# VHH binders against q9p4d8: the designs that were tried, part 9

Target 1, 280 residues: q9p4d8
Amino acid sequence: MDFMKPETVLDLGNIRDALVRMEDTIIFNFIERSQFYASPSVYKVNQFPIPNFDGSFLDWLLSQHERIHSQVRRYDAPDEVPFFPNVLEKTFLPKINYPSVLASYADEINVNKEILKIYTSEIVPGIAAGSGEQEDNLGSCAMADIECLQSLSRRIHFGRFVAEAKFISEGDKIVDLIKKRDVEGIEALITNAEVEKRILDRLLEKGRAYGTDPTLKFTQHIQSKVKPEVIVKIYKDFVIPLTKKVEVDYLLRRLEDEEDDDATQKSGGYVDRFLSSGLY
Short names: E, the ipSAE of ESMFold2; O, the ipSAE of OpenDDE; V2, 0.75 times the mean of E and O plus 0.25 times the DockQ between their complexes.

## First folded at step 1 (VHH)

Design z4 (framework vhh_7z1x_3; at its last look DockQ between E and O 0.02; V2 from the best seeds 0.00; counts 0 for: pae E 15.1 > 2, placed apart)
Fold by OpenDDE, look of step 2:
Structure z4 (fold): chain B 280 residues (1-280), chain A 120 residues (1-120)
Amino acid sequence: as target 1 above (280 residues)
Amino acid sequence: QVQLVETGGGLVQPGGSLRLSCTASGFTFSSYEMNWVRQAPGKGLEWLSGISSSGSTISYADSVKGRFTISRDNAKNTLYLQMNSLQPDDTAVYFCARGYSDEYGWFDYWGQGTQVTVSS
């Protein structure tokens, strides 16, 4: 995705390609995380005496990463959403002026707290090598977690772009639902069961393919692997629903900007492409 | 050292049956969940079935549900897979894998595998 080309950002084909690529990243990160045990100590609040910090080791490390990454303009990118917005610092690099594609409040749409909670309580137990502690690799474990979390966050918050595209495509139908604050109606409108099934089927195939080491079949000592079915379940139970939440949250506020800009006739015609593109 | 050895594979006609065995050594077999997985030619690994350490909890992939039956004998350190109504699509190398028990399951050690070929 090239965010400097606003005409391409809301292209359904480009959005789909981005989402598909994010699947690869997420699966690979899960595989990397599967090298390590669940390591509950990493997620326990104040388990370690971290100076001037109240939280878990993961919280601390993730926040420090975001602090560093903010200085190199990571969160100036429209598709990046921080877990710890309060620790972000100004960049010393030249400013990138991205054209505005999303609504003015898009940066306020943030479900990272829910992502973090679900990741530590539900996702980690499903993908970890075991349920125990590994005292010698707490740092490595947390680093792998950060990669998983950031990739999940990006994928889920990409729902903002999907929502914007749907808003443009659906026209009066979605506007009426928004005016009525009909959350259930909006959710129903943005849900496509066939598309979801295709996504899950694709993930199953990717999980099977990417989780395979062709050389391991000749050895007795194979490292832990993530089951393809677990990946599918994670998407079904968490990624897709949270993405929908982001879409709904975004759409519920979408008319705030329209009241200010009466003049921009947003072009219809994306509905058919949306239904066929595999987007949800 | 953890060892898993699969046996019982072979050539069978469509609609036929096979029983696979996996003999475990080098660890307390009765303390671990065990799994069956397979790899078809040109395809990735597919999880088929899991059984808890005690045998009280069993799960199957949709692809084999109703046709395959997993079981274990902890006294013999052996895992079994009864395969019925075999189809050509079941042709693969079959592996037993040691795992951990929770809601989703995972596995860490694998055997060498046994070849199953379903052909007329």
Scores: ipSAE 0.000, ipTM 0.231, lowest interface PAE 13.2, mean pLDDT 86
Fold by ESMFold2, look of step 2:
Structure z4 (fold): chain B 280 residues (1-280), chain A 120 residues (1-120)
Amino acid sequence: as target 1 above (280 residues)
Amino acid sequence: QVQLVETGGGLVQPGGSLRLSCTASGFTFSSYEMNWVRQAPGKGLEWLSGISSSGSTISYADSVKGRFTISRDNAKNTLYLQMNSLQPDDTAVYFCARGYSDEYGWFDYWGQGTQVTVSS
C-alpha cells in the first residue's frame, strides 16, 4: 500500500493484506505484554509525582512518545491516529503532500480514549501473567502497553479506509441510509456474521502459531503464552465493535465532502475521481 | 439474486492439470474481489487464491503457489483457476467465493462447489 497513490490505498486486496498484517502485530504485542503482571500502578492516576502532568504513568509515557513522533510527521500520515491530540507539535521536517484519500473530517473520527479505557480495564487483566506488581519493570511494562495500544488504534481506525472503499463501491444504498441518518441500517450493511466468525477462526490459528516464537522482545516470566481464546474474545468483544463504530461514524458524515454532481464520481474512473480537485 | 456456479472439476491422474471456471450472475462482477477456496475430505476450508476486481492484484496460498493460476474475464463474468502438477492431496471440493470488502477480509457468497479428485 502507498499512501502517495490513492488507488493502492482503496484497493480491496491491499486493505485486506494490511488488516491481516495488523492482526499479526496485535497478537505479537499481546504475547509480549502477557509476560508482565497486571501492574495496576502503571495505570493509577497520580501514582507517581510526574512533573507538570496529571495522569497515570502510562498516560505520561504515551503522550511523550506522541509529542516526539508528531515532530517527525507521524501524525501527518493518513493512517496514524493519536491518543493525545492536545500534545502534538508542529513538524520541523519538510511537509509531505499526501493525496486526499479520506474525507476531510477523518482525523475527528477517533475512539482512542475508549480504546485506552478498555485496554486498561479489560485487556490487561485478560492477558497479564498474574495480578500483581513488578516494580522493577514499570518502564518495560508500559512500553509493551504502548505497542499494544498503538497497534490496536491503527487496526481499529483502519475502519475509515474500509468505510471509504465501501462508500465508493456500493454508494447508492449507503447514500440513502446516510441521508435518512439510519445508523442501524448502515451497521447492518457493514456487518456479516459469517465473515466475523472466519476472522475469529484465523485469530485462533495465528495465536497458536505466534505463541511458539522464541524471539520475544522481553524475557519476563516465560511460562505460558496468551490463550488464543482470549485473543479471539478481545477481537469479538472490543476490536470488531469499535471498528464498526469507526465505520459508521465515518459514513454518517461522508456526504459533507460531496459536490452536488454525485453522478460524475460514480460514472468516472476511480483514479479520476480521487485526483479531481472537485471531490474534496 | 447472486449466483456463482463452478465447473471443470473431475478425475485426474497425479501430475495432471485441470481448469476450473466460475460463472457469476446477479451482481456487478467487475466490482468485486473473487477467490478460490477448497475443502478436502475431513478437513476445514482452505483459502487458495484471490484476485482484485480489476485483476491487477493476485495472491496465493503457499500450498498452491507456482502450481495454480487465478485469472478473471470481467467481460464474461467468469473467474478461472488453472491447476497444474496436481497431487492426491489436492483432492477436494473447490468453491468460488465473492470477496466481502470490509476490514474483516472474508467472503459473503459461495458457489455449490465442483469436485476435483486426483488418483492413480
Scores: ipSAE 0.000, ipTM 0.178, lowest interface PAE 15.1, mean pLDDT 80
Fold by ESMFold2-Fast, scan of step 1:
Structure z4 (fold): chain B 280 residues (1-280), chain A 120 residues (1-120)
Amino acid sequence: as target 1 above (280 residues)
Amino acid sequence: QVQLVETGGGLVQPGGSLRLSCTASGFTFSSYEMNWVRQAPGKGLEWLSGISSSGSTISYADSVKGRFTISRDNAKNTLYLQMNSLQPDDTAVYFCARGYSDEYGWFDYWGQGTQVTVSS
């Protein structure tokens, strides 16, 4: 996948490879976070007297990270979505002009507030080593949180590329649903329970495999891992549903970039594919 | 370039059987997951079955589980769907599709489809 080459970005094989790779990143980040206790003080608003900031320690640290990373061009990349877009600063690196692959409003599709809420209320309690505080590890804990949050954000918002690829390849079915504002119909069209089961089964196998490193068999007490079932539950309950929300939200607005229905037909997209089989 | 051609459709009575074939060309067939998808009159596309590149991993939609069998012959670049105990509700255009069924049914190439009609 090369973001300088649009045809590689919407290639289904490349998208699949990226999603499968992002599963590995998320699992490893969860394992890293699982070494620390939950440390509720990290997430409590105004727990620490941070100058000129009203929020949690995690909110502050994540916003500072995003401010710094924006200056080194992280958020110029089309697959990175900030939690705090208002803190981003101008990059001092040379500008990269990525070709436009997604719709004009793509940067307005952002579910990071929901991700942050779910992460702190559901995910952290499920993966942490214990429910208490680790005062001497708050910074390490929050750094692990940032890695988890950013990888979740990237994976979930990758749904924009999924949605665009589906619109290009199968959009005649989608166009009718968009015009009717049929949210449930779009969600049903992009959902398959058997496919989702296969994704969850793959995650279960990965979770088990990554937790059973053969090099740790002799010293099993130092092995820190998330229960594979918890990883599956997080994907089933949060990652997959939020990815669908991103896809639905993206698709509902997709016709805003179209001059008329004729433009989508002439692009050699989904309509032409079906018409070519009938040869009218 | 990439071409998928379905054959084997036709008219069959309820309870009957049909075997669909899809011949692939223009790509390394043995490197890709393959799928069967159908579209009934007035309905959207319904994914039916997927098979991994090696043939070792197979999945089915609940609506066809136990009645349909997917298989492939990598030496012949051919995908098959054996359909048994056909019902009127199975009336549809059947497509073979190259893609990844474990990622929301993403398909980049489709055959032209073959019509299956189940009626008495």
Scores: ipSAE 0.012, ipTM 0.361, lowest interface PAE 8.1, mean pLDDT 83
ESMFold2 (binder alone), look of step 2: mean pLDDT 85; pTM 0.865

Design z5 (framework vhh_7z1x_3)
Fold by ESMFold2-Fast, scan of step 1:
Structure z5 (fold): chain B 280 residues (1-280), chain A 124 residues (1-124)
Amino acid sequence: as target 1 above (280 residues)
Amino acid sequence: QVQLVETGGGLVQPGGSLRLSCTASGFTFSSYAMNWVRQAPGKGLEWLSGISGSGGSTSYADSVKGRFTISRDNAKNTLYLQMNSLQPDDTAVYFCAKDLEYSSGWYDEYFDYWGQGTQVTVSS
């Protein structure tokens, strides 16, 4: 996949390869985070006296990371979605103008607040080595959190590309559902229970291979084990539902680009966007 | 009822060429990505190439890049694989496969319909 080449972005093989790589990244990041205790103090608002900042230690550290990374063009990439869009700064590197592949409102589809809440309240307690504080390792713990959060964000928001690809391939069916504001119909169209079972089965096997046997881990010094069943539960309860929310929210708004040009209305607006993206 | 029928296999010498065809019926051919997969004697399945429903996007396994070309004719409901510079290790049964429906931002790792396959033997 090359975001400078639109024809590669909505290619089904490239989408599949990207999703598989992101799945592996998430599993490996969970294994890294699992070596530390839950350390609730990391997530508690105003637990530490950080100058001119109201929030948690994790909120501060993540926002600083995003501020620095914005300056080196991270958020110029169409697949990167920040947790703190208000802290982003102008890049000092030469600008990259990526061709438009997604709808004009794509960057308004952002479920990172929900991801952060679920991560700290549900995911961390499930994967951490213990439930208490581990004060000597708070910084390392928060760095592992950032890697988990950013990989989850990228995977879940990648649903925008999947939704666009499906809109292009099934335009007539989806357009009818959008015009009717049929949320349940759209959700049914993007849901296949048999496929979801296979996905969960695959995750269980990957979790067994990487989460429990030290010789199969990419990092030989990991001290903690992650139960494969916990990885499966996280995907079933959070990753899959949030990805569906991103897709439904994206699709429900997909005709807004067509409505905005009512004075110069284009027949088959989704086809015109597809042609302008260089994919048709 | 979904049907996929492969043809065009046979015996060919190393360095030779073959063109495989797959005729599809029972579904809206242009709405689904299509793939070529092979299985060599005593080995597992190997994905080779995929093409989008419109034919605008293609992808290839590293083992066949530059040698194989996937294409489709949606008016004829037919998928093609042009195989050039064939090697003895290309000997396999070749299957065309209809891509799966996606769910939750994923396309399944397995294909939901397969043809019967066509044998390709590269030998001297």
Scores: ipSAE 0.014, ipTM 0.289, lowest interface PAE 7.8, mean pLDDT 82

Design z6 (framework vhh_7z1x_3)
Fold by ESMFold2-Fast, scan of step 1:
Structure z6 (fold): chain B 280 residues (1-280), chain A 124 residues (1-124)
Amino acid sequence: as target 1 above (280 residues)
Amino acid sequence: QVQLVETGGGLVQPGGSLRLSCTASGFTFDDYAMNWVRQAPGKGLEWLSGISGSGGSTSYADSVKGRFTISRDNAKNTLYLQMNSLQPDDTAVYFCATDSEPYYDILTGEFDYWGQGTQVTVSS
């Protein structure tokens, strides 16, 4: 997949390969986060006296991270979706002009607020080493949270590329469902239960393989850092459903970009038109 | 104090049928989702089927869908698996397991409680 070549980005095989790689990143980040206690204070609004900021310690740290990373072009990449788009700053690096792969409103499809809520209320309690506070590691804990959140965001919002690729390949049926505002019909069309089961089976195997410390003695090798079934549950309950929500939300608006219907019926390039006119 | 006991296994010929039973004690059976899981020789655990506490919802692995039927009798604290059209590849130790969370696609040994297993051998 090359973001400078839209046809490689919208290839479903390339999309699948990217999604498979993103599984590894998410599992790795969960394992890193699992070494720390839950540390609820990190997620509580106004827990710390942060100057001119009324949110949580995590919200502040994540927003500062995104401010810095925007300056090195992170959010110019079409697959990166910020949690705090209003804090992004102009890049110091030469601009990369990626061709338009997604619809004009793609940047408005953003479920990061929901991801953040689910991460702090459901995911952290499931993967953390313990339920208490860990005063000496709050910063390290929050850094691990940021890596988890950013990898989840990228994976879930990759649904925009899946949706666009399916729109191009499925054509008329998707258009009919969009015109009818048939959310259930769109969801059914984009869903493949067999593929979802294979994803969950693959995650279980990866969780078993990656969650165990290979340097420990036999008795300790049985203790996974994160239970594989917890990883599977997170994907089944949150990652896959939120990816579908992103796809549905994207598709419901897709006809907004079809303002010039003549564009879809456009004949070949100038050379082809010139040749067909007999002036060549 | 929590106990799950599987019965009904044995030797059957290809194309035959068996009904497995799992009797539960030591907990409120109606409150727990129940699952059937198997382990073939030299292979890992394979989840086969799940049923909600009320029995109103069931799910099946693709490998057994249409051949196996899960059911429960809450008055008898008993879970069942009706196995039809058995194939040599169905040879395995079959376990029943509880899961207080309604998540039926877990292929793991990390359910809340497990039985001791019952051997099913499909051979001529």
Scores: ipSAE 0.000, ipTM 0.094, lowest interface PAE 20.2, mean pLDDT 80

Design z7 (framework vhh_7z1x_3)
Fold by ESMFold2-Fast, scan of step 1:
Structure z7 (fold): chain B 280 residues (1-280), chain A 123 residues (1-123)
Amino acid sequence: as target 1 above (280 residues)
Amino acid sequence: QVQLVETGGGLVQPGGSLRLSCTASGFTFSDYAMNWVRQAPGKGLEWLSGISWNSGSISYADSVKGRFTISRDNAKNTLYLQMNSLQPDDTAVYFCARSEDYYGSGEYLFDYWGQGTQVTVSS
């Protein structure tokens, strides 16, 4: 995938390969977070008196990270979606003009508030080493949280590229559903239970493989860091459903950028994208 | 039960033409994209052309652009490949394949294939 080459970005094989690679990043980030207790104080609004800020310690730290990273072009990349878009600053570096790949409203498709809520209420309790506080480790804990949140955000919002590729390949079928505002019909069109089962099975095996230290083959001190079943449950209950929500929300608005003539003009078919995917 | 049956293959002289047909049964033909794929002797599979469910999107491999034309008749559950200006290098078994469009993960699959029909281009 090369964001300077739009045809590589909307290649469904490249999208699939990116999604598969993002699984590794997410699992390793969960493993890093798992070394700390849940530490509820990190997520509690106004738990710490932070000057000129009304929010949690995590909210503050994440917003500062996004402010700094925007200054070095992180959010110029089309696959990065900020949690706090209003804190972003102008970059110090020469601008990179990425070709437009997604619809004009793509940056308005942002489920990061839902991701943050689910992360703190469902994911952290499932992966943390224990339920209490580790006061001495709050900063390290929050840094691990930021890595988890940013990788989850990137993975889930990648659904925008999936949705755009689908619209280009099958626009006429999708157009009818969009005009009817048929959310269930769009969800059915982008869903396959067997594919989802394969994803979950792969995650279970990755969780087992990555969750133990392979260099400790001859010791009884080998410990599982994160339960593989918890990783699978997080994907089944949150990552996959939120990715579908991103796709549906994107597709429901897709006709806003279209004229009647454009809706029927298709150049690259889904098969061209299938071939460049290396799936056969 | 899903079935795809190819017909129309045979022996043809260089520069000649053939029209392949693929008759589908056991599923709603108009809900699926369809493809033509070939396999030359001793070589791997080569995708040639695909057509979306409503004929709104059509694509060709560079090796056949301008010479082959894919079409479908949803009322007859039939896929076609019109092959013109045939060359000896077009000698292959030609397969009709159904593809499931992508899922939420962006994956494509050729889920059903015909048995193939032999096309031989020689003098």
Scores: ipSAE 0.000, ipTM 0.177, lowest interface PAE 13.7, mean pLDDT 82

Design z8 (framework vhh_7z1x_3)
Fold by ESMFold2-Fast, scan of step 1:
Structure z8 (fold): chain B 280 residues (1-280), chain A 124 residues (1-124)
Amino acid sequence: as target 1 above (280 residues)
Amino acid sequence: QVQLVETGGGLVQPGGSLRLSCTASGFTFSSYWMNWVRQAPGKGLEWLSGISSSGGSTSYADSVKGRFTISRDNAKNTLYLQMNSLQPDDTAVYFCAKDDYGEYLPFEYGMDVWGQGTQVTVSS
């Protein structure tokens, strides 16, 4: 996949390869976070006297992190979605002008508020080493949280590329459902229960493999691990459902970019977009 | 109507060659990974080869590496399998299959549209 080459971005095989690779990042980030207790003070609004800020320690740290990363072009990348879009600053690096692959409203499809809520209320209690506080590790804990949140955000919002690829491939049926505002019908059309089962089975095996370090077999008490079953549950209950929500939300709006086009004529506009971007 | 139709099967002698074709209709062929899978008499499905939507990436099962070549022509909505140095144990029904958006993994089911299959018999 190369975001400077749109035809590689909407290749379903490349999309799947990216999704499979992102599993590794998410699992490793969960393992890193699992070494710390839940530390609820990190997520409590106004727990600490942060100057000129009315929120949680995590909210502040994440927003500052995103402010800094925007200055080095992180959010110029089409697969990165900020938690706090209003804090982003201008990059001091030369702009990269990526060809337009997604619909004009793609940046408005943002479920990060839901991700943050689920992460703090459901995911952290499931993966943390224990309940309670580790006051001397709050900063390290919050840094691990940021890595988890950013990898989850990227994985879930990657549903926009899946949705666009499916719209291009099977647009006629999707267009009918979009016109009806048939959320249930769109969700059914983008769902394959057997494929989802294969994803969950692979995650179980990855969780087993990555959570085990043969070289530390005799020093178990210094290891931190996440149960493979917990990783599977998080994907089943949150990652996959939120990815579907992103796909549905994206598809429901997809006809907004089609002033004089219908599904049967959309490929002409797509080809013209490729030609105008210098891809041919 | 979403459909895959395989052609090109038949009887061939050991050491011979055969080219299978699979014509797609009812979906945007150029947007999906395509696969070749076979089923020998009395055995389960065996994945043989996959090709990316652009044709830029290919993968093969160890049993066919160096002997079989997968290719596609997106302008013609057609998938091909060039089979060389055929052996009696290559006798099977050969299916082309469209990948779903999910995982593509050798030996796992990840395909949502299948052709009817074409019989290949390698006999001396």
Scores: ipSAE 0.000, ipTM 0.189, lowest interface PAE 13.5, mean pLDDT 82

Design z9 (framework vhh_7z1x_3)
Fold by ESMFold2-Fast, scan of step 1:
Structure z9 (fold): chain B 280 residues (1-280), chain A 122 residues (1-122)
Amino acid sequence: as target 1 above (280 residues)
Amino acid sequence: QVQLVETGGGLVQPGGSLRLSCTASGFTFSDYSMNWVRQAPGKGLEWLSGISGSGDSTSYADSVKGRFTISRDNAKNTLYLQMNSLQPDDTAVYFCARHTWGYSSPLGLDYWGQGTQVTVSS
C-alpha cells in the first residue's frame, strides 16, 4: 500500500493486509499496558491540578503528545485521526501532498470519544495487571495508554478506506440503501460473518503466540500477559462494531460528494464499462 | 515500462499438474494485487484467482477452488499458479494481470501478459 497511489490504497486486499498488520501493533500495545495496574486516577477528570486544563491526566498527556506529533507530520498522514484536533500545530517539515482517496467529509468521521470511553471503562480493566494504583508508574502507564489509544484509533478509522473501496466496487446496492437511509441494510451489506470469524480466530492464535515468552528470565517487575480470550472479546465487542459504525457513518454521507444521478450512473457505469471492455 | 511475462504452460494429461509463473517489471510489485485469467478457444475471458499485494489474502473462482493455488514471491517479482487435477476443460491461454481493485473482484485489471498455452489432453 502507498498513500501516494490511490489505486493501491483502495485495493481491498491491501486494506485487509494493513488491518492484519495493525492487529500485531494492538496486541503488543495491550501487552505493554498489561504490565501496569489499572491506575484509575489517570482517567479521572481533575484528579490532578493541571494548569489551564480541564480533564484527566491522560487527556492532558495525550493532547501534548498530539501537539508534538503534529509538528512532525503525524496528522498529515491520511490514516491518522487525532483525539484533540484543536491542539494540532503546523508541521515544520516539508508538506506531503497526498492524493485525496476519501470523501471530502472524511475528517469529520471521528469516533475517538467513544474509543476513549470504551478504552478506560472496558479495555483497561480487562488487560491491566491489577485494579489498584501504581503511583510510581503513572507516567509510564499513561504512555502505554497513548500507544493503545492511537493504534485503536488508526485501526477503527481505517474503516473509512474499507467503506470507500466497497462504495466503488458495489455502488448500485449501496446508493439505493443510502437514499433510503437504511442503516440496517448498509450494516448487513458490509458485514461478512466468515471474515469476522477468521479475524477472531487469527487474534486468538496471535494472542497465544505473542502473549507468553517462556525464555524470559526472572525480573523484579512481575510481567503479566493479556489473556488471548480477552483480546478476542475486545475485538468482537468493540473494535469490529466501532469499525462498522465508522463505515456506516461514512457511507450514509457518501452521496454528498456526488449528485444522486451521478452516483447511480457511476456504479452502473462501472458495470457497463467492464462489460464493454469484453471481460464478460 | 510495465511488463508481465507468463511461463510454464504446456501439454499435460488429465489429472496432471502444471505450475505457471509470471515475472513482473516496471512497477513496485508488492503494492499491487495480481490475478490469473484464462481464455479457452472460442470463449470469453474467465477470472480464476487473485492475490493481495502482501500475499496474505487470496480468492478463487468456484471452477478452480481446491485444485489451483495462487502465490507470489515479492522478492523475485514473481506470481505463481499451481494447477492440480487438470481437466480437458482447463485447456486455455492463461494470463497474469495486475489489478487495482483488490484480489476479490475482476474489476480494474489494467496490465496483462501475453499469455501461456495450457493444453490438457490424453
Scores: ipSAE 0.013, ipTM 0.507, lowest interface PAE 7.8, mean pLDDT 84

## First folded at step 4 (VHH)

Design c1 (framework vhh_7b18_3)
Fold by ESMFold2-Fast, scan of step 4:
Structure c1 (fold): chain B 280 residues (1-280), chain A 119 residues (1-119)
Amino acid sequence: as target 1 above (280 residues)
Amino acid sequence: QVQLVETGGGLVQPGGSLRLSCAASGFTFSSYAMGWARQVPGKGLEWVSYIYSGGSTEYQDSVKGRFTISRDNAKSTVYLQMNSLKPEDTAVYYCAKDWGYYDTYFDYWGQGTQVTVSS
């Protein structure tokens, strides 16, 4: 996939390869986070005296990471979605103008607040080594949290590319549902229970394979494990449902671009996308 | 609305060749992956080959080097070129359309075409 080459971005094989690879990243990030206790203090608002900041230790650290990464063009990339868009700074690198593949409002489709809430309340308790505090590991714990959050965000918001590809391929059917504001109809159209079952089965297999090392039987070194069933539950209960929400929210607004002169000039707009898909 | 029409099956001698064609209609052909699967007498349905919308291909181990999948987006057709055919390749061959983007799942199937490899 090359975001400078639009034809590669909505390619079915490239989308599938990206989604499958993101599973590996998420599982490995969960394994890294699992070496630390839950450490609830990391997530409590105003637990630590951070100068000129109201929020949790994690909120502060994540916002600082996003501020730094924005300066090296991270959030110019169309697949990156920030948790704290208001902290982003201008890049000091030369500007890159990525061709617009997604709708003009794509950057407004952002479920990161929901991701952060679910991560701290549901995911961390399920994957952490224990329920208590490890005050001496706050920074390492929060760094592992950031990598989990960013990989979850990228995977879930990748639903925007899936939604755009489906809009192009389904044409009239999706347009009719959008005009009716039929949220349940759109969700039914983008849902396939057998595909979801295959994803969950594959995650169970990957979780078993990546989460254990039988060669470490008698070593002095301790390796952390995440229960494969917990990984499956996280995908079933949170990743898949939030990806569907992203797709539905994206599709409901998709016809807004048909009269938008700015979007038409930048990306070829709604009409050009229909022509390039072979629908017209 | 979605239709997959298979042609090219028949009787062939061991070591021979056969080309299957699948004419697709009712969807934006270029946007979807396509595959071939076969039902072998005495065995279940088994996947044979898969071609992504971008042209990348995958093959079952038993057919690698002998079978070639290809597509013609202008004609909305997917092909399976079968060379060095063996009696074990005798089966009903089905063309299939992949449903979605997250994983391989065939949502529409052709009626099947019989391939018999015998002397």
Scores: ipSAE 0.116, ipTM 0.597, lowest interface PAE 6.1, mean pLDDT 85

